# VHH binders against Trans-3-hydroxy-L-proline dehydratase (lhpH), part 12

Target 1, 355 residues: Trans-3-hydroxy-L-proline dehydratase (lhpH), of Colwellia psychrerythraea (q485s0)
Amino acid sequence: MTKNIAQAAVKFEQWQPKIEQESYLTINSLECHTGGEPLRIITSGFPVLKGNTILAKANDCKQNYDQLRRALMFEPRGHADMYGAIITDAERDDSHFGAVFIHNEGYSSMCGHAVIALTKTAVESGVVARTGDVTQVVIDVPCGQIYAMAYSHNNVVKHVSFQCVPSFVYAKDQQVEVDGIGMVQFDIAYGGAFYAYVQASSLGLSLVPEQQEKLIAYGRKIKQAIIPQFEINHPTTAELSFLYGVIFIDDSPNQDVHSRNVCIFADGELDRSPTGSGVSGRIALHHAKQQIVLNETITIESILASSFSVRAIETVCFAGFDAVIPEVTGDAYVCGKGQWFINAEDPLKYGFLLR
Below, E stands for the ipSAE of ESMFold2; O stands for the ipSAE of OpenDDE; V2 stands for 0.75 times the mean of E and O plus 0.25 times the DockQ between their complexes.

## First folded at step 1 (VHH)

Design e03 (framework vhh_vobarilizumab_d1; at its last look DockQ between E and O 0.01; V2 from the best seeds 0.00; counts 0 for: pae O 15.3 > 2, placed apart)
Fold by OpenDDE, look of step 2:
Structure e03 (fold): chain B 355 residues (1-355), chain A 122 residues (1-122)
Amino acid sequence: as target 1 above (355 residues)
Amino acid sequence: EVQLVESGGGLVQPGGSLRLSCAASGFTFSRYAMAWYRQAPGKGRELVAGITSGGSTSYADSVKGRFTISRDNAKNTLYLQMNSLRPEDTAVYYCAKTVYWTGSGTKYFDYWGQGTLVTVSS
């Protein structure tokens, strides 16, 4: 009988793999969240990804190390809604570092919540040297180069703003018939990823936690219905030519908030945050519809009432599209550190998802 | 206290011109993007034109080429030059202050004027 549990607990904490007896891979991570959306920053132990571009590195991961993605994102080490970033060398000389984004289905082209968390932690950790109360962080991601600013007070990052890639409307006023749902009206916009934007009220959906399963189901169905009916082509990068997710939009119960949205992406992941790339596409859409002007900031909240602010700061012509440069602002928190062991003999070593 | 006071509205014939002014006070005018909105009877309020703190402008398609938004930061005044006016331009025109991120949730606008009526009729 254990009379002092504290002593036993320390022993548990001191447990280490027996490297002489077992074959295992050890991967370390910094655990964060942005507005409730998790980000597992993979800091060490992951194989060095090959390629000169972030997309190439992502492809290398996909082709050669996807089992590790699953091991880290799926149960038991993760869950169906886990999100991760593999930090890499920068693609560009003027970038600080790069990141490959991973989730339950595979790989993402852009992740705003991740950029916010990466920026914050990069500055606070010293990966990027602090330059006063405001520090610029430049990150290469699959969709391009992201410029972020960490705003600090007393050496603590209080919030992060990043400029997203040129964001633009791809299609307006589209419709698709969805089995079990009916005719769905949607717009498609790009903010680092392509999203279909749908008014929740039109489908009788409420953007509340109590309807999360319905939102996921509807989002998945709508996404799958759109994909075969609508060809998406990114004008410059073929690898980005796909529908990433569906974003449901509604009014906020909070009078001081512009709107609420919920993004369903990948294989039915529900973004706990407002979705940085999503709100980037949204601001482009609102601008195109003449609903906002440049530098007009709107606040968008998530299903958890966590919020991003977003504004269009510049109009640009991007490969024939009228586009805007979004600036997205939010905050992230470090919520833990992880050390993960993958035992070669574990039959479930590469994880699983039960749904 | 933030105040926006519109002026310059009135009755004008089709094809005519009118210049609206908005006197702003209670905030650092030069730091904020400003906009003109209008609301016609029985219709919702719609954006007409916007101007950033840096002077970049945006226009609704319906007024592009006819209307010009400008600002005088020294006078804390927003302007809307309306040329080639049409009957469909008839509306109450509102000056609006836009917002920047403050760390809290907010709407895309926070202050409006009382509006000035523009009537375009033969």
Scores: ipSAE 0.000, ipTM 0.242, lowest interface PAE 15.3, mean pLDDT 91
Fold by ESMFold2, look of step 2:
Structure e03 (fold): chain B 355 residues (1-355), chain A 122 residues (1-122)
Amino acid sequence: as target 1 above (355 residues)
Amino acid sequence: EVQLVESGGGLVQPGGSLRLSCAASGFTFSRYAMAWYRQAPGKGRELVAGITSGGSTSYADSVKGRFTISRDNAKNTLYLQMNSLRPEDTAVYYCAKTVYWTGSGTKYFDYWGQGTLVTVSS
């Protein structure tokens, strides 16, 4: 029956794990979002991942530590739409660091919202030394080497752009019958991950937060219908040969932007951002369809009306594909720092999802 | 099976020249960007030069004007002509297969060779 809540609050804040009596794993993180999509940056406490490449490190995590991924992505420490990055040593001498991307289904080859958040925080924390108002950050990710630029004003990173890997059209004008939905038409493109692109209005979908459950359900069903009927082969890297998600496209209520898209990825996660690798594949589609020219910038909104800008800056031949090099620009915000305790005695220590 | 075999290394005096070769097999050479890397004793590996499938080249500042990367798609061979060699060029030189090489700096890598030693000494 204390009359001084400030004194009680101090005692709550002073709680410490009883490490002499119970076994805890302590994980530290930096909590960010890009356009609304969360990024939990794992800064310490996670096991050191083995492997000479980021793909090998991701495979080591999948084989040996997947339960820790669940612990950090699922409830109660995360949620069904949580996204994370494990910071690693660089694979390449001319990169600053590497990242393994984690989420509810497992692992991603590329994540644009994460690159934006990682770039901002790497510069603001001093992991990458500033070189003026524009600082280059070079990150090794499963699909390749990413060059990102942090644009600062008074030592605060305001915008981040990054050059994505070669992005290309895989298949155009495909269709599949989906139980409970009907005939679905789609294109497949690669922008660091393979996506199926679907016009939302053709299915009676609206890209608004009120339809998030329907969008997730449709995205899952469409993905599952495509997988057995369409072979996805990455031309150089077998581990990247899978359909990562479904991106619904529609006009935006904001007439000053090109369009809106919503990505359903992983195990039914809805990307709150416009999806950096998704807009990269999308710009490859628009270029291949002669709907845009090189260096023509378009702005694509998320379900939350946050936006990325994207342009194709160069054409290249990528293992026989006509590809473009996209540049994506967006903003990230640091919203917290976390310290997470995983008690060995906790029967729910490796998380759960109720969705 | 992808194979990259470097050759042409050796001992050379400062100011001398060497030409490195990389014989490539197990893939369609003309469709891929290629690069030369080097690693000096006790140091990390650094990019020396790159060449796209279309023949566009890029160089590290430390070798510009002295080194020339080239490719012969008919012979599936990558070359590095090294002129005006200096003691700091001493390293093991590696041939690397990249999927692309752009003037924007973005690279996607697959395979590296075993290396050939270049020693620049009096």
Scores: ipSAE 0.000, ipTM 0.316, lowest interface PAE 11.6, mean pLDDT 88
Fold by ESMFold2-Fast, scan of step 1:
Structure e03 (fold): chain B 355 residues (1-355), chain A 122 residues (1-122)
Amino acid sequence: as target 1 above (355 residues)
Amino acid sequence: EVQLVESGGGLVQPGGSLRLSCAASGFTFSRYAMAWYRQAPGKGRELVAGITSGGSTSYADSVKGRFTISRDNAKNTLYLQMNSLRPEDTAVYYCAKTVYWTGSGTKYFDYWGQGTLVTVSS
């Protein structure tokens, strides 16, 4: 119908690798974001991960397929601070499916932004049958079993909430001397991962995109200073006994929200979302500090002004800790669908990261 | 919108006492940490005292033992009781709110109002 149709574009779109030559590995994905934090959902083409638990499957990936994590998370297929999930079979009989979380540096125990995106896509794709306006999705992740609710309007998931694992304050009012920064005061809390929580303004930091390089540098230095001076032991699972990152907290320029926080995790990766496991630890801290009561909701912004809502729905005793069960609510969007080729002859097949 | 109105400043003699007040509105006062900052002529702004929502307090070394920070959640008011005042305490005093505080040394980002001037002179 158009006077000048570019046949080259049609043929480019129809191109496929010559798999009979066995020079290509093809991996398929669904591309999402939650509050700006990317999630590459790996759907097929990745090797089947071995193990009876999601944590064991993550270890199998680390030991035998770490080069493929790099290929997918690094440039040119990924980018700095890229995040992904490898879909697996469920660990528990009452779970719908499982996920292994991957990023630039390695593997994480919990990823709230991923749970939100996975829940939306599971309902909208039909992996989980829609049960009216509210549909429950149960996902196995390395730190445990997550219960999520998808809230639909006109057959579109508009909001997702999830119940996080028991979240607790590990240490309060701690301090550490950091070379080049000085004395840093922090708390440590667990919300599926351990974070050190720091007031940004106490260090002259602002939670704005213009300060991202300074936030990354400070987060990395603070994390590395805390690790050798402060022992972290998860009460029931030794493999979760590590400091995952640093969360900087401050007031938001938006008066309609409670606050803003920025998470620097792993090896200096910046979370574009408010950080689901981070706000889970935060609600435990706010409850312990008498700043919030059960079922009181606060809204926390990211560096991009995207937001999560969080509340503590009950108190529990977890291995001697006074803990809360957080409920985190956020929104996700599907922004693409990918097919990724790894050519055995490509000298850059496993990627690079220049950040 | 957060509104903080400081009052109670004035001229006092060395060794005297003064009580500063900060009237808060636009937020649930009881749920936030509050602080007093000061700025002396020719110097930078410094944290004087802070108090968490739970009542835990922190003080600058220069005022510890002489100043007492307190709050009245029923009146949405923050106080700073200043005893044994010295000429070096001369400054404009500012009330500040923070979302999160570890109980010490925190620099607050937001404040509202002109502050209240305290002059210690004979």
Scores: ipSAE 0.015, ipTM 0.419, lowest interface PAE 7.2, mean pLDDT 87
ESMFold2 (binder alone), look of step 2: mean pLDDT 81; pTM 0.811

Design e04 (framework vhh_6qgx_2)
Fold by ESMFold2-Fast, scan of step 1:
Structure e04 (fold): chain B 355 residues (1-355), chain A 125 residues (1-125)
Amino acid sequence: as target 1 above (355 residues)
Amino acid sequence: QVQLVESGGGLVQAGGSLRLSCAASGRTFSSYAMAWFRRAPGKEREFVAAISWSGGSTFYTDSVKGRFTISRDHAKNTVSLQMNSLRPEDTAVYYCAAETRVYTYGGSYDEYDYWGQGTRVTVSA
């Protein structure tokens, strides 16, 4: 029995904000990852976001609480490429809850890795009542309503599948001149967010961790070259009319999978997962090019060799576009729980990023 | 990086069958869409059949649909074309082709990056 060490640890654990002397904001979270991509699920302590839609709530956060996004996503509470979700009330009566997606640069319209983690934790936490070994979870996100299925074994969610929003090809066989790179061939597809799809090997790039800095630099340059030359208009929602990122595609070193995706999104953030909205746009491209039929499943790897499975389950007409409904399957894990204190007197309260 | 070698061609009588095989070398075989094209004497190359990277989707030109079957074996790195109910008009040199662009797949020859030397099929009347 070592009394000194045990006693000190207990006293540190019992520390509480001294609210009579100092102003603290306390925010609570559940820490997860999906294929290595982090998700900080903000559960309580964040201000209630106003608006009748998830997009309106995201805008309210951007205008009135953006410093709290920075505090949670930047160091010392977060890190480079950190990702989170703020839990909200549902937008629709037939949805269970809503989520606003946050990251280092701002806000996203869709996040497949987040949907997978949110679905697992909603079922395991009892937010959604179980219906045997398969439980449906319906989530409102900025780009629309998402239907997900949690597959349980011994009361643990092992797999999550979700149906993405109508996904479609926006442009095919495009080209752009990029300073320092040369001519780049690309397609643009929507899978809840717009991405430019580029073959990595055509640019001398490899989809491996050792090339992360070059992938980030090229992704950023390609995105910035496309934006002024190519107008993106979402057919029904102006707020979704932007190029979110670049997805590099190539062969996997693993012969058992279809291909590898590496997504550089926002301002040079690298997705550790295969990118759910990215593989959704990818399956729309494959279907439009007649490379795949309905219900044909392919497996796509991330830079970390984590994988998502994807298939097109239905064809739909969406605002004049020939679209598909993708089904994406992946696995998530809970890594921790956080309780975050923001002291009004801390000169670094809103965080910093050194990258 | 990829070498394609065809085999199985020959002389056959009308109504007969032949099985063409294409052996592919390369670690990226599983990511390639594979196709068979043919060139009859004095004609341009025409599309015959294609198979997706997974093997789940197959495509045929109308003149061979129901008679020819394309398949792939990832363990052996092969793609095969089973040709049944052969006709004199099927006489041609048959080429195996691989598409290396992971997000593109087409029926035209200019969309395929790697080609075999061809194997001759002659169908007698």
Scores: ipSAE 0.000, ipTM 0.125, lowest interface PAE 19.2, mean pLDDT 85

Design e05 (framework vhh_6qgx_2)
Fold by ESMFold2-Fast, scan of step 1:
Structure e05 (fold): chain B 355 residues (1-355), chain A 124 residues (1-124)
Amino acid sequence: as target 1 above (355 residues)
Amino acid sequence: QVQLVESGGGLVQAGGSLRLSCAASGFTFSSYAMAWFRRAPGKEREFVAAITRSGGSTFYTDSVKGRFTISRDHAKNTVSLQMNSLRPEDTAVYYCAATKYVWTSGDYTEYDYWGQGTRVTVSA
């Protein structure tokens, strides 16, 4: 293979901020996706976040560096529904590293798609020494400590499983009237974040890319209708006491999967993956309704027909709730590497979002 | 140098069976997933069946599930499609294709290598 690159192209490729351009901040990243959901893994150049917990570091970012979240998640560096993780020091001595999750609207407590991508890349980059065909990676995230397993074949990670935090049903068989939609029936469950679970067909919705705009509009309206009528309190951590999004559930046209779900989270962001924290809450719902038994695996697909497998591996009591520990399995891919420049003199330095 | 050569096509009556084979050469067969696509007269190319690089998983379009079986032989560098209970609507040119990962969509642009095709005609 011979590369025939024009001399001009080589010179453009060599561009870097000049020593005299002290107004530039350079941030480096590894670009991934899990089932189509993007993850910009921020590796260096971001300010060191302060706090003794990952949740405290997320709060430090929100208070002091929120403009940098916007710069990286918004256009022109990011896009609508962009997702990222800021790599941090571990909170616990037995964890390998920590991560703060960022997106268009703000910060999340848990991202299953991010855990899958982080676990794969941690093993493949040598952050964690490989131990045969299965390597354990332990990650501190805002909602707690996550245990993940990377399954390797010929030095490539083929799939990742992780144990989510204790997941439980918060409310069942609730109803809310939504302007322009009508009466909506929903359940609320926690799988590292609180979601309202809604049957898509009950609202005339289809979980296909062609209906993405309607799904976003309905998800946003339903979330905003639930918030003022339903108080959510996390039993041990006040900062986790909020409704993160709405998950639409329906049967799949693909007979090889149990079902399909589409998550509309934050302020109308659509998850391209099956949503790891979402399927974690869903397995807790199915177990509580006696629709599945422990260690029964179901496969749930996304709007893009990408899949996660999930099962409940044990029952636990969590702050008075009957909870389960979900195990979620999926795959991720590295799409690129980024080097991002933010010039303090740029009037659009912090980005914009047009949808 | 890369070649995918299909064989086993022909004319068969409804309810009959055919076995298609695809011989691969010029690339590392064990590093690629293999698939069968078909194109009926006047129609777009559609996905039929796929098998992962290890042979551990198989995928089928709904219309052939339970009737067709895909398999591979690493020692012979071949992928085969056993077609049972054939219907007139199965009439098409069948193509063998190779990709690093399985794609079950009808988007044939995801596949790296293609054979020239073998014709299957199912009479009523």
Scores: ipSAE 0.000, ipTM 0.114, lowest interface PAE 20.7, mean pLDDT 87

Design e06 (framework vhh_etentamig_d1)
Fold by ESMFold2-Fast, scan of step 1:
Structure e06 (fold): chain B 355 residues (1-355), chain A 124 residues (1-124)
Amino acid sequence: as target 1 above (355 residues)
Amino acid sequence: EVQLLESGGGLVQPGGSLRLSCAASGFTFSSYAMSWVRQAPGKGPEWVSGISGSGGSTYYADSVKGRFTISRDNSKNTLYLQMNSLRAEDTAVYYCAKVRYTITSGGYTYFDYRGQGTLVTVSS
């Protein structure tokens, strides 16, 4: 298609930073989403992160470049609940590349929605050579090495699956008194992070976009009430011994799916996806309650009616817990390419959040 | 070939103490978390204690917390379990276990290999 466009528009498109007159940092990205949860994949222009591990590179970013995380994740370049990944060299010889995960509050050790988007774009960008209709992508992240499978049709990746960490039920049928809400019943499960799982309808909550503010407020209050009253200890890794968020569970209005969940994580951030580590904890809960069998796939929806499929592929004993190995499947989409300019003279160069 | 050889078991009276040892070979010992697992006759295995590869982090089942101490000597490829205030319920075969690292996490996942075990009997 051809169309008559204003000559002024053509000249605007040709704008470039005047680097001889002003100090600009230029950062390039690929913009993706997985079930509505954004991923800004930072491809070039970000400082080279130092360290022999992805965790060390994340710490280098936190110590020396945290203002750039804010610039990219906060307004006006990002927004509330924004999420990104900084592409790095691989930590291990058998990995294809590495990634440091960033968000409004800081840094994540593992992110399922990011793995799905990174796997799709790595295959479609030729970072990984295709092996027929199924291609394995190996990614180094702060928590370790991830093996993902990209399922292609006519050179387009349609689905991505990845194997999660051993997932287990930490506690069942717990109760906490929450100021302004009352008595809340919850379970705690681990699927790469610890979440408190709460039945939304028991609190008069609906898992719909119109209730996002109430879900965020309740999630923050419930998390803050649980932390001082309930000790969480990860059996092998002390740094993971914290409650990451609250997942609200309820039936879906879509009868073709198993259920819906909404995750409020970190400091009141709402996951637009079904939450990979969250559905991993869910499948561990369902297995422990004898509600599913091995290799039985269930589909769990987000607040946006986007879905992940999850199944338990193996049972394991993990440090005294009856655990499962979940496999999570989801889809990602590329929605843009960005070129981001940070002018040293800009008083708002490092961003702001108003939510 | 991975080999784990437990020793130090025996008969002990209630309230007594025993120290178990596990000699490891066939793998880079300092690179793997290790655990102690026990099995009483006619019952399934119960995880007792775990220790990180460096020895910097230790973990215990509620049934033994405060009574048992796990430790390791990476220079000798040896894992230890100091058992104090022993009870009749602690009677079991104790197994040294190599924790398998998953390709999906920065921690150790589940037991890759288990030794032949050493019997601990707590009886008067």
Scores: ipSAE 0.000, ipTM 0.148, lowest interface PAE 18.7, mean pLDDT 85

Design e07 (framework vhh_etentamig_d1)
Fold by ESMFold2-Fast, scan of step 1:
Structure e07 (fold): chain B 355 residues (1-355), chain A 123 residues (1-123)
Amino acid sequence: as target 1 above (355 residues)
Amino acid sequence: EVQLLESGGGLVQPGGSLRLSCAASGFTFSSYAMSWVRQAPGKGPEWVSGISTSGGRTYYADSVKGRFTISRDNSKNTLYLQMNSLRAEDTAVYYCAKTYRVYGSGTYSFDYRGQGTLVTVSS
């Protein structure tokens, strides 16, 4: 036993896997969040992904290294709703770098919160040289090339913006009877995904962490009630023709913001951020209802009081819909740096999920 | 095949003006938003200005607001950038960029950039 615990701590910190005695894979990461949505940026130690496109590299990861996605996204290294990005070489000569998006259930073609975090960290790390107070970051992702803007104050990136897909109102003033809840009124809008938008207070719900379980339960029930009664068809991409989730809307406790969004998506998952595709659909709804004009910015909060700003920068006709182009602005933070060990002899090496 | 040909760059003194042009071919110009992007020596690309399909809406980086004016002539498949009150920090290669919505991803991308035209602001 030692009387000086600080000396012991130094030895713990200096520990490294014993290469000749134990077979370890070491993966390094930068830990970030955007409005509370996590992003584990994988920087080194992951196998080199093969393919001439980011989509091909994502497919290589899925086919040959999916167990490592699970190891990094599941417990004990990750958790429920964990998200990550594997940094790759750029696909195009005019892009700065590439990224493969990973999560608990698989691979994403695009994540807005990830673009915000990657843009900030690319500028702050020097991957992209800062060009005054506004710096453009160009990222190759599985679905294409992304242009984002990093806005700096006193040489620190304070916010990031990116432009979204044409966003439009699909249906207004709809009603559905939900078992155990009653009649629910909703609108459907598209901002990269289809959501049903519901006034939380009309159901006795509050958009606070203390009501998390009730929000998840209601979101699941409302989604399940809408799906069999309402057909959703995306005008140009059949694979997007589904209701992704339910977004509860209400006034914020903060009077300086427009409102609050809480998104329950997939199988009852709660988005910690204001939801980029969700606020994109919101600005389309507000524009269609003549509640905002072009270039008018509103701020929308999450359940954690984190916020995205959104504005409609352009009106377009999209497959017969009156649509807008949203610009979403958010903030990201680096909250850690990690080194992750996967021991070949560990029976739980590829992780588990108990949520 | 998309082709973008920038012109109009050159040497100009601080406070001077230049007008850049971009001749577009190989796509339906009037159906796409267009942008100007610049890259200074030793720095990454910086988006400076954008214009909607009809020309009815224009967007500018804070560094150029009030000094630069973007415009387009859809009948001639040509994009313009009028640059006034030029500063040393405006020195860069200026690129014309065809913009495209990445369908299903929620973000803009620039499908193609031209070869660029050099703007040097010095005396």
Scores: ipSAE 0.000, ipTM 0.116, lowest interface PAE 18.4, mean pLDDT 84

Design e08 (framework vhh_7pa5_2)
Fold by ESMFold2-Fast, scan of step 1:
Structure e08 (fold): chain B 355 residues (1-355), chain A 123 residues (1-123)
Amino acid sequence: as target 1 above (355 residues)
Amino acid sequence: QVQLVESGGGMVQPGGSLRLSCAASGFTFSSYAMSWVRRAPGKGPEWVSTISSGGGSTSYADSVKGRFTISRDNAKNTLYLQMNSLKPEDTALYYCARTIYTRWGGSYTFDYWGQGTQVTVSS
């Protein structure tokens, strides 16, 4: 008699935690990517985060549940450079929901790739009522309130645009000596997070997957060299006063795009997308340098040749800075649904990270 | 100031040909994909064709595929649409549009439009 493979598979699929014998925490997620950058949308099973603001909820997570961030972002449930969002109640009455952003090192103030994925899935899941082919989604994130538009065809969201927070140039034409690299020229801009922007070719770097280790190493060294020499102060929110990462800029091998962006953020994490907060800072820099005009759209490509489009739609004065409001457009895809088990007896329950 | 100025419209008989031009200024033309979009009387806008910033890739609506050819001259900041085997159904105001697109999504949005040039196909 031949073994029935289908019967074996069905029995494996029916496995459940033996909660009477073992202590399990179960966390559910929706798995997405935006331009190759992952987003694990945590939907249920995570502890309720306390605080009246999304930033306060992120701080509560950091103080009381950081081991669960590690469990979800590290191996074997996550991987190097993994990214996620914890869904929360809205901070403001006119927002649909809130999100706390998590990654390998910790917590971020803004994540454009996450906004794109969250907007698509919120509309497709019925979290936000669809209003024809264009649906507005309003999300509270640690850096503020984000307005996004979902563009649908046959009930599928094809594109998402969002208006970023006021984005501005913090410092221009700076230089720093970096041990093992030499003199590095950079600008600092804010697009929901502070980044140092560096011309990759000036350092002999290429924005290709084959150079990912060198890009990570250089990004780490440059960030660590800048921090002690430059005081970063966010004009209205002290908790946002830090250098988040380094963005390498160069020409793309693809003639269909303006340029390529590779972000090394936090502790040497590489963004697979063009970086939404990064391209927001880029458009503020280009506007301040008179390299683009209002409503001029540029397309910026990632290390994987995925792209975001960005434009400055408005100029504003933000706490004394000449700022712009960026609009970023991108696409996201759902890759799976997860149900994650943390067994109290597992010696590796909180994960590990090997590069 | 971004400007897109279409020309080359007119009246033509069914089966005829027409070539549209669009002169672009106020931005780096070679950095943007460009599209032709048309609006027939009493109807919404219909996307017709797109060309990549370098000219290496083109796409067409099924209604015009095999009959229309999009091209560009980046040295002259000019976009073209060669329209062959014209049908009465091609009668519309034709707009040149600066195109933003996502490579992964394969869809287009338009941030700047010209004034349009009228194409009328009638016997």
Scores: ipSAE 0.000, ipTM 0.121, lowest interface PAE 20.6, mean pLDDT 87

